# Designs tried in a protein design chat: VHH binders against o26223. Part 53

Target 1, 191 residues: o26223
Amino acid sequence: MKLLWTSQHIKVTVHIDGKVSKMDVLEAIKTRRSIRKYQDREVPEELIDKILDAAMCGPSAVDERPWHFIVVRNREMLEKIPEVHPYGAMVKDAPVAIIVCCDSSLEKIPGFWVQDCSIASQNILLAAHSLGLGAVWTGVYPLEDRVEGIRRLFSIPEHVIPFSVIPLGYPAENPGTRDLFDPDRIHLEKW
Below, E stands for the ipSAE of ESMFold2; O stands for the ipSAE of OpenDDE; V2 stands for 0.75 times the mean of E and O plus 0.25 times the DockQ between their complexes.

## First folded at step 3 (VHH)

Design c20 (framework vhh_lunsekimig_d3)
Fold by ESMFold2-Fast, scan of step 3:
Structure c20 (fold): chain B 191 residues (1-191), chain A 120 residues (1-120)
Amino acid sequence: as target 1 above (191 residues)
Amino acid sequence: EVQLVESGGGVVQPGGSLRLSCAASGFTFSRYTLYWYRQAAGIERELIASISSGGSTNYVDSVKGRFTISRDNSENTMYLQMNSLRAEDTGLYYCAADLYEALLTGYDYWGQGTLVTVSS
C-alpha cells in the first residue's frame, strides 16, 4: 500500500469564532463531503461570486467554456425543484442553489460539454467547502425527465441544457471520513 | 440495486451476547464506511457504531467496551458483536452504508432491521 506522506504535514485550522477553516488543495479534495442539511442562514452574494469565479476557471475542451449558471435564492422556486427531481428533496431547505447549464451554441467539439460542466460542478463543490459551506451535486443530465423539468421551471431555452443542481449553505451536518485510496486501481506501465 | 440485509437478532437474558450480521450487495462494499443504527420504541434512530473502509471504528459511549464492529470485505458482510447486553440495548438494529456521495439515486438505504430483545 502506497503511503501519501505530504497530506499528513498539511495544517488545517478551525476557529470557533466565525467557524473559519483554512485548507490546502489536497485536504479540500480529501475532506469535501456531500452536504444535504443546511443551517437557516443566508449565504452572502460575495461568497457565491467567489464560487462562480472558481467554477469558470476550470479547463474545457478546446477552451469552449460552454457553462452558464443560474443562481436561485427564491424560496418558492427552490421548493418546486423536488417536484421535478426525485432525489432533490434537500434543495427546498437550502438558502441558495446553483444550476449549472451548457449553452450548446458555445460548443466547439460535440459531446465534451458534459466533461466541461462536470469540471465546473466539482469546482463549485470544492470552492464551497474551502469557504466553510456545504453543497451537493444533484444529477440532472442525461436524465431526460429531469432536464425538461428543470428547463420548464427556470425558463431555460431549448439550446441550453441544465446539467446539475447544486444546493449550498452553511452545513448542519458533519459526515464521517472516508479512506478511498485503492492501489489495485493503479497499473504501472501497462494494464 | 443496493441491498442491506440484517440478521442475528433474538431474545437474550441480561449479560448475554449476540452477533449481528449485515449482508450487502449492489455496491463496492470495501470502499464505504458502514454503520449500525438502533431504534427503540418511541425513540429516534441512534447511530451506535461505525467502521471506515480502512478499518477505523467509532462507538457511542453507551456501547463502548461492550460492542465490537467488524467487516469482512471478501464476504461483503459487516458484523456487530454485542456482549454484556442490557435492557436498554433492546431495539431494532439497522445497518447502513455511507452512500452519501451518490448523485443520481437515493443514498439512504435501509433494510428491515433485526430485533434484539434483552429480557429480564
Scores: ipSAE 0.056, ipTM 0.492, lowest interface PAE 5.1, mean pLDDT 85
Fold by OpenDDE, second read of step 4:
Structure c20 (fold): chain B 191 residues (1-191), chain A 120 residues (1-120)
Amino acid sequence: as target 1 above (191 residues)
Amino acid sequence: EVQLVESGGGVVQPGGSLRLSCAASGFTFSRYTLYWYRQAAGIERELIASISSGGSTNYVDSVKGRFTISRDNSENTMYLQMNSLRAEDTGLYYCAADLYEALLTGYDYWGQGTLVTVSS
């Protein structure tokens, strides 16, 4: 087993059989950063499929799985997203974006869909990172203007709530890793 | 200023019905998801029903088939029709709106609540 370093400083394990192994879960979590600059390079559909597979593997309240995903590759649509998402400027530079949505009709109990979609969104970020891609979570919900903007732009039905826009691409920046461990946030048995 | 005002609470016998109202002001009512909460004595506040801006409704299992949440955007009012009331439905009922500001601060905008008492 050979370790390779990509230009993004991502550890990739190559098996003897030539297959590339993904980084382990702890490595992915610890080294993941928001990436807002992307290479002029297309993301293979296979990678998007793997990312979406990961997105659907997260738990949800009473297994309601309320999530839907819009995969956006159309350049015109990507360029329009920043018009309704002021902090989504980087989306126009990405080769692809995933819009995570909730179908409210799939909820079994009210309100937990936010957690469900958050888990799905985080899994997208982690999976992307493990695959050598960069991504960033741009929040849509619960900002009214963003929700309605994305809804209108993509003709999303009223019972479906756009939750996040996640641009993805091969990283064109390296923000480095962070040590975010804070023992002051850990309480044993009681506050 | 955002304001939510609940009304319609009262004393009712088991099997009876009540209709609660939540009058809202200070925000674009039609574009927000709205919620009913209740709080029984000694128990944490519980989310029991929601209605999206598009009219999609959700309920906790304990109220399904008995309670109906609805909204009138022209009147900025949300309703909760409660049928087949049980003793365990007793509590303070609150309405809430899914406001971004509330989520950021950790404080939802709440009304003062309306008391529902189900007793024989």
Scores: ipSAE 0.000, ipTM 0.208, lowest interface PAE 14.2, mean pLDDT 87

Design c21 (framework vhh_gefurulimab)
Fold by ESMFold2-Fast, scan of step 3:
Structure c21 (fold): chain B 191 residues (1-191), chain A 121 residues (1-121)
Amino acid sequence: as target 1 above (191 residues)
Amino acid sequence: EVQLVESGGGLVKPGGSLRLSCAASGRPFSTYAAAWFRQAPGKEREFVSAISSGGYTTYADSVKGRFTISRDNAKNSLYLQMNSLRAEDTAVYYCAAVYGSGSYIEPYDYWGQGTLVTVSS
């Protein structure tokens, strides 16, 4: 057996309704679904802390790590998000949302903050899934009306750019399985 | 790629019913999540109802209990059964679909042209 054929799995322990389960990283990636329907149940602060820790562990261009996060639990504020984000209707019904922001004063290389905040957003989705929660990424940047709407609603400074709004909670839907593998998108040696 | 075509709109009296249909062409519809949105003149587009590829549904508070979303994967079709219609339901109704989970910019990548529903005597 050659070392290059040795399979290593990274296992994540998930607590679901007081019970423990394990999920491989590949399983988490393949089974994560956008969840838009949530139970009327609060998410513990400890789980949000774990999700945000995972969000900040993503790679960042020249290690600029420009991300900031706003955690929104206030029902009145959550109910106002659909007024400035047309596709944010599910946020109204979520127990909590995370707003991923870029602090432009931390930017070291122009433009790469978009990739940085995309990585942080995806890590939030995967971490939430691994912890038995459901979440969905709703886009803010680069749509200027949404950027300005979210900025005004949450008193975000002009040098900070809201990137995404991610509602999350205990899932009240199960979208079922899907298979998205497409071999026509894989080219060997050349196009 | 998928193309969506709505039908079933028209004039209906308050308290009446209408059934909207949306026909999808392209990849098997069973792989798509789908939704209905509406837009009244001079207003922003608003969410009405959604159905996942697995059949799980959600509704806007304004239509809950009156509207029912359903799908027929064998016919590549999405439906919206509208009961107890009110004047404020008057709008152009759009169906929307997304393949997989690529939904962060606009949750639905594919949109129909819309069908007009007028609730008036």
Scores: ipSAE 0.000, ipTM 0.225, lowest interface PAE 10.6, mean pLDDT 83

Design c22 (framework vhh_gefurulimab)
Fold by ESMFold2-Fast, scan of step 3:
Structure c22 (fold): chain B 191 residues (1-191), chain A 121 residues (1-121)
Amino acid sequence: as target 1 above (191 residues)
Amino acid sequence: EVQLVESGGGLVKPGGSLRLSCAASGRPFSTYAAAWFRQAPGKEREFVSAISSGGYTTYADSVKGRFTISRDNAKNSLYLQMNSLRAEDTAVYYCAAVYGSGEWLEPYDYWGQGTLVTVSS
């Protein structure tokens, strides 16, 4: 017989078409999928605020928290993103996108901002999912042409590096969940 | 837990070289990110160099091209190769470590007692 462990459950309230459901953190992690099709429906400012609060709660190297965020709702600006980001075609159809940036002036140890901004990006994806939204991470850094293209479109200063563009909205697709657990990747005590 | 002990400090002439070592004990060091910091008399502690658990390295601009950080996980050791030393490099050098990349939210958790490097003619 196997011993079973239990952990404290953290619950998040999710709004879906006027209904509320609760999702614990493990469920959010395991059921989050990249969403590239969105309803033509406004995302309330309050939900964006919650998502950005969650993004800033991520761990960062030496607590440098180098992230800044641009919230883009302007349709004309969203429509220009695919011109500088070929895999960002879905962004033009999203009601809103968040651009995750690194402010180099906040960097305490060079180079760890990439991990910091990755953590912030993942928290955006998880928070969006927990709130009944869908999102997808579209990569900007380290592709120099995308970095400079996004910088020019959004008037981003030279000391700030655009890291990711995350379109989000209410999902218009429902991809199934994935079973990704692979015990062959777990080594006990030694390789 | 990790305990850190630095060695290799000493007196060196300008333009000379030193290799600092940091020996870690207690837990497998390979799971820790590690760094070198320094503090000159009357100044605040400053960052010198860091290495992730995966071996990715970073350097302060003041030492870039002159210092090289490395680790030997089999020996649970961290190193700082210091070349082309200048009077401005005179400081107590500290080894620091943090368990797991996800715990970098707080400053480095484990610190050594330091090793003195003096660059003087």
Scores: ipSAE 0.000, ipTM 0.122, lowest interface PAE 15.5, mean pLDDT 82

Design c23 (framework vhh_gefurulimab; at its last look DockQ between E and O 0.01; V2 from the best seeds 0.00; counts 0 for: pae O 10.6 > 2, placed apart)
Fold by ESMFold2, look of step 7:
Structure c23 (fold): chain B 191 residues (1-191), chain A 121 residues (1-121)
Amino acid sequence: as target 1 above (191 residues)
Amino acid sequence: EVQLVESGGGLVKPGGSLRLSCAASGRPFSDYAAAWFRQAPGKEREFVSAISSGGYTTYADSVKGRFTISRDNAKNSLYLQMNSLRAEDTAVYYCAAVWGSGSYLEPYDYWGQGTLVTVSS
């Protein structure tokens, strides 16, 4: 059966600036996979801004917030990263990469910057995943050759320590979901 | 601790078949994602196929429909069944593995020494 419709003169005001979560946080944590293959598609600056906002929401030792981020979109620079980071080959195929750095002049308690930058790096991975992007954390610190190579390539000052390189883009692979829960790693009350 | 050893390479005529094997030793192979790569003389190493620890498989476009990756966790072994072989499949084939969801240090942590496959008239 066919239903006929009548249009009317309607005035509406739509307020769309409320926030709606696209993915439950536990779902994001459990379904995020390291993605090393990317579509030939640009990542909008707006999404990078959201990811970096999330990266800076992490806790830090005594609120020192020692992190800095280099956003790399230049194709020549992305293609040079594997020359100084030999197991970061997928970076050359990514439309963008984020380099997480520690500015040691912001340290308030020595050595905790590693935890601080690890938190920021993981937040980047989760935020990217929640936005439909794929990413992978490629380790730089504490591997001295990688640290110095990345510092040289991006003109990073000696008091700033490159920690990780995170290529990201729209995924071109689906490695699937994994169940990694291991109850033998859980100790109640004592070891 | 972990060692990967490939076998099953050889000379095969076009249209023929080979099965490559990769024997893993050390930790249980069931904990690892694994892959096959290949490198022809004078060319860059290229991805062939991967299988996750949970059994999800992927293939390079050039081999899809002709090659099948599989694993036998009880035997700590990875296999690559190669059918309808072509001259362009000639390469040294490498087995690679990575623990869990993947290492953030390396895309694959362990590599074998390779086995040569030659497809020629």
Scores: ipSAE 0.012, ipTM 0.251, lowest interface PAE 8.9, mean pLDDT 84
Fold by OpenDDE, second read of step 4:
Structure c23 (fold): chain B 191 residues (1-191), chain A 121 residues (1-121)
Amino acid sequence: as target 1 above (191 residues)
Amino acid sequence: EVQLVESGGGLVKPGGSLRLSCAASGRPFSDYAAAWFRQAPGKEREFVSAISSGGYTTYADSVKGRFTISRDNAKNSLYLQMNSLRAEDTAVYYCAAVWGSGSYLEPYDYWGQGTLVTVSS
């Protein structure tokens, strides 16, 4: 991933499969959608590395960086995730999934890990989109059944908390973009 | 697959305006991000403007404030309103489309044959 500074926007340039993506940050944010349908096409390891690099660039409380990432490509494991994650049906159709986890032993301040892992998860989504991939954030934490299900499935230690499962792939759908701006949610100076 | 056909090119004086159109056929145009490129004589093709499938727009610095890209998905059409035209805007203008919401993926998957815009006194 190459970041280019322009006079008006920060742009990301990525070379993928003979194509170059030059998407600015606002475009990435504004045009990103949850993608739940994927092509029968493998995602190169290089792209996953770039996505994970981006995931680790987010801020964290007092720089605690509590996140760990499980990269799942095994077909059998991908197919098992929906069994413990009722809203993760699309995972079985993805060529790869990233499980974002928190190592509680890395926390410096209790409780901020949720924010940290959320930021990491969002960066994964934005990076994936900028690279021409589709992804969706499927929440694991704080639902205990999902947390324990993913924990057991992937033999995750007790001190590590699975937070999200993010399937990724080349998009097989284009849901378009939405305008989610709501001025009624903006308060000036006071509520 | 998508087929693209540009129209609206012609001769215009400096300071004038021109509106280009691109008619898409095949798959629903809403599934594609679209863009305008141009190639001047003896120069490389350059990006002009893009619009995501959902309508997010981007512009080259050289055309910001002068050009406006828009789309009508119901008509499967892409437009480029060009105002305050300059001699340096003289080029063959190409319509392009790429699958997905991202609007700046090169190369684009589909290209038109181009339409010539000449800005001259």
Scores: ipSAE 0.226, ipTM 0.659, lowest interface PAE 1.8, mean pLDDT 90
Fold by ESMFold2-Fast, scan of step 3:
Structure c23 (fold): chain B 191 residues (1-191), chain A 121 residues (1-121)
Amino acid sequence: as target 1 above (191 residues)
Amino acid sequence: EVQLVESGGGLVKPGGSLRLSCAASGRPFSDYAAAWFRQAPGKEREFVSAISSGGYTTYADSVKGRFTISRDNAKNSLYLQMNSLRAEDTAVYYCAAVWGSGSYLEPYDYWGQGTLVTVSS
């Protein structure tokens, strides 16, 4: 939520592209799907801002919050992602992508940045879904060739590690909902 | 268990056409997003084309305008119509599918064994 000034009154809600999402957290989690085909339609900057705000609100080990984000809208750069990431060939037509990175200089405890950046990545997916967008997490770390390819393509410093590439846009597919609840994976008191 | 079986590969002359088929079993094909990949000798496996469960398609730049992906859910089948074939299209072609998962590492969970396409005179 944001406060917006008008000429006469303060607005206490944000209306982006004529929509206000009322999806609760459980609904967002249960209905989110990986989306790999997007409409040829621009995503407003204000929605990206909301998504990144949500991404930074996740927990991190000893509150290290090591994440940095690169927002890619440049068509030429988006079209080069498939050269260094095989998954990118499916999603190169997305209007925008977010690259989740770890700044290793912010790391307080070895190795937990992977979990921290996983949390940030999932929050991006959930926030995008709640705002009427589709997204998919495409893995970079720990695959060495993908890490170095993305680093080179986006001029990422050596102390920063690209973790995931998340293309997003308005969905051009509807894969339907999943039924993945499996009670055999729940053990009471013991294995 | 989900299984994918490719067929239709063979020897074809440059400029010719070939149609590949992929038969799915174990689950209704209408539930899957599916794709074709290929791997030429000494090269990495590369994306060719994909089709969503809703019928939306995407193509690699190297095959746009020459190849057409389609599905027939009643026959649990995926097809790749290949026209204007070139020597550089010579590869083993693989059918791939994803159902209900949220894979963040690879886009497809199920793979066929492949079918060889050789473009040569």
Scores: ipSAE 0.205, ipTM 0.594, lowest interface PAE 3.1, mean pLDDT 84
ESMFold2 (binder alone), look of step 7: mean pLDDT 81; pTM 0.834
OpenDDE, look of step 7: ipSAE 0.007; ipTM 0.297

Design c24 (framework vhh_gefurulimab)
Fold by ESMFold2-Fast, scan of step 3:
Structure c24 (fold): chain B 191 residues (1-191), chain A 121 residues (1-121)
Amino acid sequence: as target 1 above (191 residues)
Amino acid sequence: EVQLVESGGGLVKPGGSLRLSCAASGRPFSTYAAAWFRQAPGKEREFVSAISSGGYTTYADSVKGRFTISRDNAKNSLYLQMNSLRAEDTAVYYCAAVYGEGSYFEPYDYWGQGTLVTVSS
């Protein structure tokens, strides 16, 4: 699948149940759900490349772009993630996981890397969804035990901070849609 | 809302066995990723075992080969079979689960009140 620019908006083409369909950005945002059950199917490397390209296209403070990514496909390594990250055995179910990291040597202003890596993580979730995959964000930072556990497991240097672990794959569940719009949270002109 | 209730705790001799149960209400348990945690006297709460919605399991190194996590969707329940129990396994055991979107901060959104397991000769 690929992203196409038409007129003033992006059209995303995805394979749905073996057929190609198109999803607007707004539709992708509104229909994305956390997916924790995956088919026993390999995710092509080309799709991972597209997802990571999208992840790096997010805004960052002072254009610092502090993100680094670890792509984990090795079954033994995936099986060890739940031992240092207490998100059940969900990561073991996935054919692949992406670990979003901050390289602190790339940080230009203190603290904004958290927002930068959050944006990258959300772009991974949206890109995966747009490509017919399911994913879920599992938090690492700022939980010190998870940060150190993931760092040790993947030999991450001390100047690099693991931020999130995102398992992904072809979805084996359909949780449906959510209606989350709350007009009471919108204030016109003043609080 | 989702409620989890643990049962099956008690006093057992070293080398003995216990089976803990966790009953879920409010939502079908089969839609959950679920886990067991424990808290020993004077220690922080620690991970014991987890099971995904797909049925894959993981265990803390201290319990591998001795404990088995399982679920029964028809009974809306999660279990922990504990064999070859040691004094070090003495703790309050907690059932935890996630349903729906969940929280990326806390992967387990729902917790039970705990059940005490005492391993003593």
Scores: ipSAE 0.018, ipTM 0.377, lowest interface PAE 5.1, mean pLDDT 83

Design c25 (framework vhh_7nfr_2)
Fold by ESMFold2-Fast, scan of step 3:
Structure c25 (fold): chain B 191 residues (1-191), chain A 119 residues (1-119)
Amino acid sequence: as target 1 above (191 residues)
Amino acid sequence: QVQLQESGGGLVQPGGSLRLSCAASGFTFSTYEMSWVRQAPGEGREWVSSISSGGSYTYYADSVKGRFTIARDNVKNTLYLLMDSLKSDDTAVYYCARQGYSPWLFDYWGQGTQVTVSS
């Protein structure tokens, strides 16, 4: 018996906040929302691999690419995250979480790893959304207690800094889209 | 072995209603997102509607929103599409599809049921 997705072409329209749209890059950026409620459904490892591939394609300062990723599927470990990250309560209900880390031994320019890991985190959110998953960025760095707690929980060595925890799964909520465009923040030619 | 079998299609007049059913077997139906996809004569496949594994969340193409309702019965392993206010442009073969490993990648399809809206 052969699975039909391997050879089939299909026209898909996404119903976004009452509107039908094909999800190109701009629509993915505009329609991505933080998702904190997940279906009780496993995320295939093939999707995680695609998301991590996208994460590693971001630009980094002097091509330092300092990012490392921990993929957490173990329910006991996911349930311990809220103990060290109070605003990460949704992580325990997610089927999987990705911890974005910086290996400081790979850093070529001091401080730019924060921008590098932010780019990787955003790529994870966008890739997840483009694949029909929901995710949310929960902050770890620069909060020292959270950094220490996550490091201890996942046996992260001292030269590696946990940056963000991103739970993801199939969405069990649809918050709709946002209108965030503010022309007063755009200055032509000069401030 | 996974099987999806549609029924309920037929000829109906504009403004009429039809209820499509899809009987699922060979897998744990309650754990999968399910969808309806249609193909009009001479056209490509068009996604119509999806329903989450537990039935709490439903999604619709703009062309059918407010006229079609997707539902599921996880005890009976059956997916439904209730079609109201049918238009001639709803004429198509309607397929029941199981969500694959990636959104819009369906791993199993039914054989389809023909819906014709005509006077």
Scores: ipSAE 0.000, ipTM 0.167, lowest interface PAE 15.1, mean pLDDT 83

Design c26 (framework vhh_7nfr_2)
Fold by ESMFold2-Fast, scan of step 3:
Structure c26 (fold): chain B 191 residues (1-191), chain A 119 residues (1-119)
Amino acid sequence: as target 1 above (191 residues)
Amino acid sequence: QVQLQESGGGLVQPGGSLRLSCAASGFTFSTYEMSWVRQAPGEGREWVSSISSGGSYTYYADSVKGRFTIARDNVKNTLYLLMDSLKSDDTAVYYCAREGYSPYFFDYWGQGTQVTVSS
């Protein structure tokens, strides 16, 4: 290594029902994994509400906050997603999916809605993980065929752009650990 | 199926050292955050230490910071707690606990190992 890195982060401990629980943002970020297999178990609406609240807390360019969300629980609709999104085959097995959309009428600065919706999508993944759920980001934008397929399937207006489809549920897989830190990608002072 | 078995407890004099082990089986150990929790006679459970799934991050209660070291061996599916400079107030049953898929709850516990610090 070019530089010696030491790991540290803050952990908050909360007492619940005679047991201790903890919240650690950095650990949540490092342990979140894409989950593509789900238990046959319903996700309560209150958990979806918490996840969507977290999604809307992301920073947004000039505070435009262009995001809208479609919550899909209908089995027939979930089963049709793979027809318009080839890598969305796992969606039909999830109890619920969230479609992240951009309402272009709310856009104040051209192009930044992609960053805004990316932040909202990541917040959904982290919030789901923190609540004991698994989720995966399946890409829609900028692939025109997927954008139009999802638009038609969910009756999305022309001024609204579907950005991502995020199936979620209680996880039925554990994909293992990853160590992605690469010091060769860090440059000090100049390239 | 999921099993956590502690060992290494015993009697030790103040200022002494002990090494606790927790043998894990029935799950993919390397994908879970692991913790040590203790319970002193007549008191509630007190969280002692945690280690991230890959071992890169460790966390300690203020009462044990600088004296205890948590470690793991993901090849051997074993969690460790190295206890140095033991005090009488460290006397407790020490439990190995697995954090569930969510970072804010523990879903499995071992049976515990007794640590007694007395002169």
Scores: ipSAE 0.000, ipTM 0.102, lowest interface PAE 16.3, mean pLDDT 81

Design c27 (framework vhh_7nfr_2)
Fold by ESMFold2-Fast, scan of step 3:
Parts: sequence; C-alpha cells; structure tokens
Structure c27 (fold): chain B 191 residues (1-191), chain A 119 residues (1-119)
Amino acid sequence: as target 1 above (191 residues)
Amino acid sequence: QVQLQESGGGLVQPGGSLRLSCAASGFTFSTYEMSWVRQAPGEGREWVSSISYGGSYTYYADSVKGRFTIARDNVKNTLYLLMDSLKSDDTAVYYCARQGYLPYLFDYWGQGTQVTVSS
C-alpha cells in the first residue's frame, strides 16, 4: 500500500504492484514494429484507455489538440474497412481499431492538424507496443477516396477529417528489430 | 462548455445507503475515464473510485472497497456511485471528476454533493 499526493493535492491510497513493467523509452522506440497479424483475443478496455491517454499527451500546434478518436470493436464494421481502404486488409482480423480524426472546429492554426494527428498516431503505436500489443498505422489522409470512404462508413461529419486507421491486438508475429541509424543524414553546423 | 453536475447526497444513518449521480455534458462522455473524489471537513481531497470509459474496469480506494460500487451509463451520460454500509468517516463532499492527461490528474470537476453520515 502507498499513500500518494497528486499534483492537484489529491490523496490516493492504492495497493501498488511491486513489479514495474515499463519499457525504456528508447527501447520502445527502437523495437516497435508494424504488426499486421493478431491473436484471437480481445484487448481490454483498460489498455485502450491507456493508449488513448498517451495519444492525447502529444504536443500540438498552439495547443489546439484537434484530435478525436473512434474506437471500433464491432466485427461487422471492422470487416467493412478494407472495402474503402485497399491496404487495410489486416483490420478485419484485428479485435479493435482506433480511427484518429481531426475536428476542424478545434483548429487554431491552419494546416498543423496533420502534424498533431501524426503525433497522436505515433503515440498510439508506441503506447500499444509498451503494453505488449501490436499495431500498424494505415494511412487515410490525404487520399480523398479513403477519407470519404471512412467518413461515410463511420458517419463522420464534414467538419471532421479521418486521418489514420490503427488496428491493434495481441501480436501473432514477431518481426526482428532493424538497424536504421544512418549517419549520412546528420549534418553538423551546416548542410 | 464541459459541465459535471452531482446529485443524490444527503443525511443518512450509519449502515445506510445512498446513490450519487453525476450528469455530464459538453463532451463525449463515453470516451473518458471518470472518477469520484471526496473532501471531508477540514481535510484534503481523497480519491474514492474510477471507472474506465466503457465500464469494464473499476478501481476503488482501500477505504471503500466492498462497500461502494461505481457505474456508468454512456447512453444517458451519467456516472453513479452506489454507497452501502456507510460510516461516519464517509462524511464528505463528493465530486465527480473527469480524467485528465495523467493518472489521478483531473481536468474538470463538478460542484460537489454533500454526504453526511450521522445519527
């Protein structure tokens, strides 16, 4: 048991597990891989909550935080995604998918919502990996046919732009890590 | 825009029961973890219970485990706290709170509802 005081001076009394299952940040970044094969297992709501919390922790231009998320668990709906997203075939086999959206009514500076939603998408991938799940970013924006297809399928209003579809689940594949460090892309002081 | 409004508090005898409700508006209730936090007379705020956005996971402070039940209705945008076997130590103002970007950090609070356990 541990008595905690939060940054808002709230007393929290919880039983804390002695084991901390936290992946080092650098390890998480370096070992995350796109996962397209999933076990036949449901992802608990608690883990989705943690992933979405991480998604919303990203920086955004002038703190506009334009992201909204649709959590899709309905098998019929997941099976329809490949009809409007040709490279989203793996989504039908995932237990859940998150659709990252931009609510344009929250946009404070034009155009930066793409970067904001990219950050949110990457945080979803990293958080999923850190929690023992696998995920893959499938692109929607800026392909107009995919944007409109996803919009119609999920009844997304015109002022909201679907940005990415991220299926996730317990991984049924384990691709090895890659050595991607390229010093030729690093320039000191000048180009 | 975001509003949280508690109700259901009152005076109850030791061993009694109360049901608190929190009506949420101005945001997509079904996408947020929700919590109950209380403040006893002359004391700081104490976290009581939390519920995941879909309702499948619930968490309780050790002081209320087995006596309190947190629940939500995402169709009605309402959070509940069912309080059984009330003790004098449960006397407090109970606040509905929306989960912020860090654990136990809340970004919106209701005005609170008073619960008094006394004979």
Scores: ipSAE 0.000, ipTM 0.383, lowest interface PAE 12.2, mean pLDDT 84

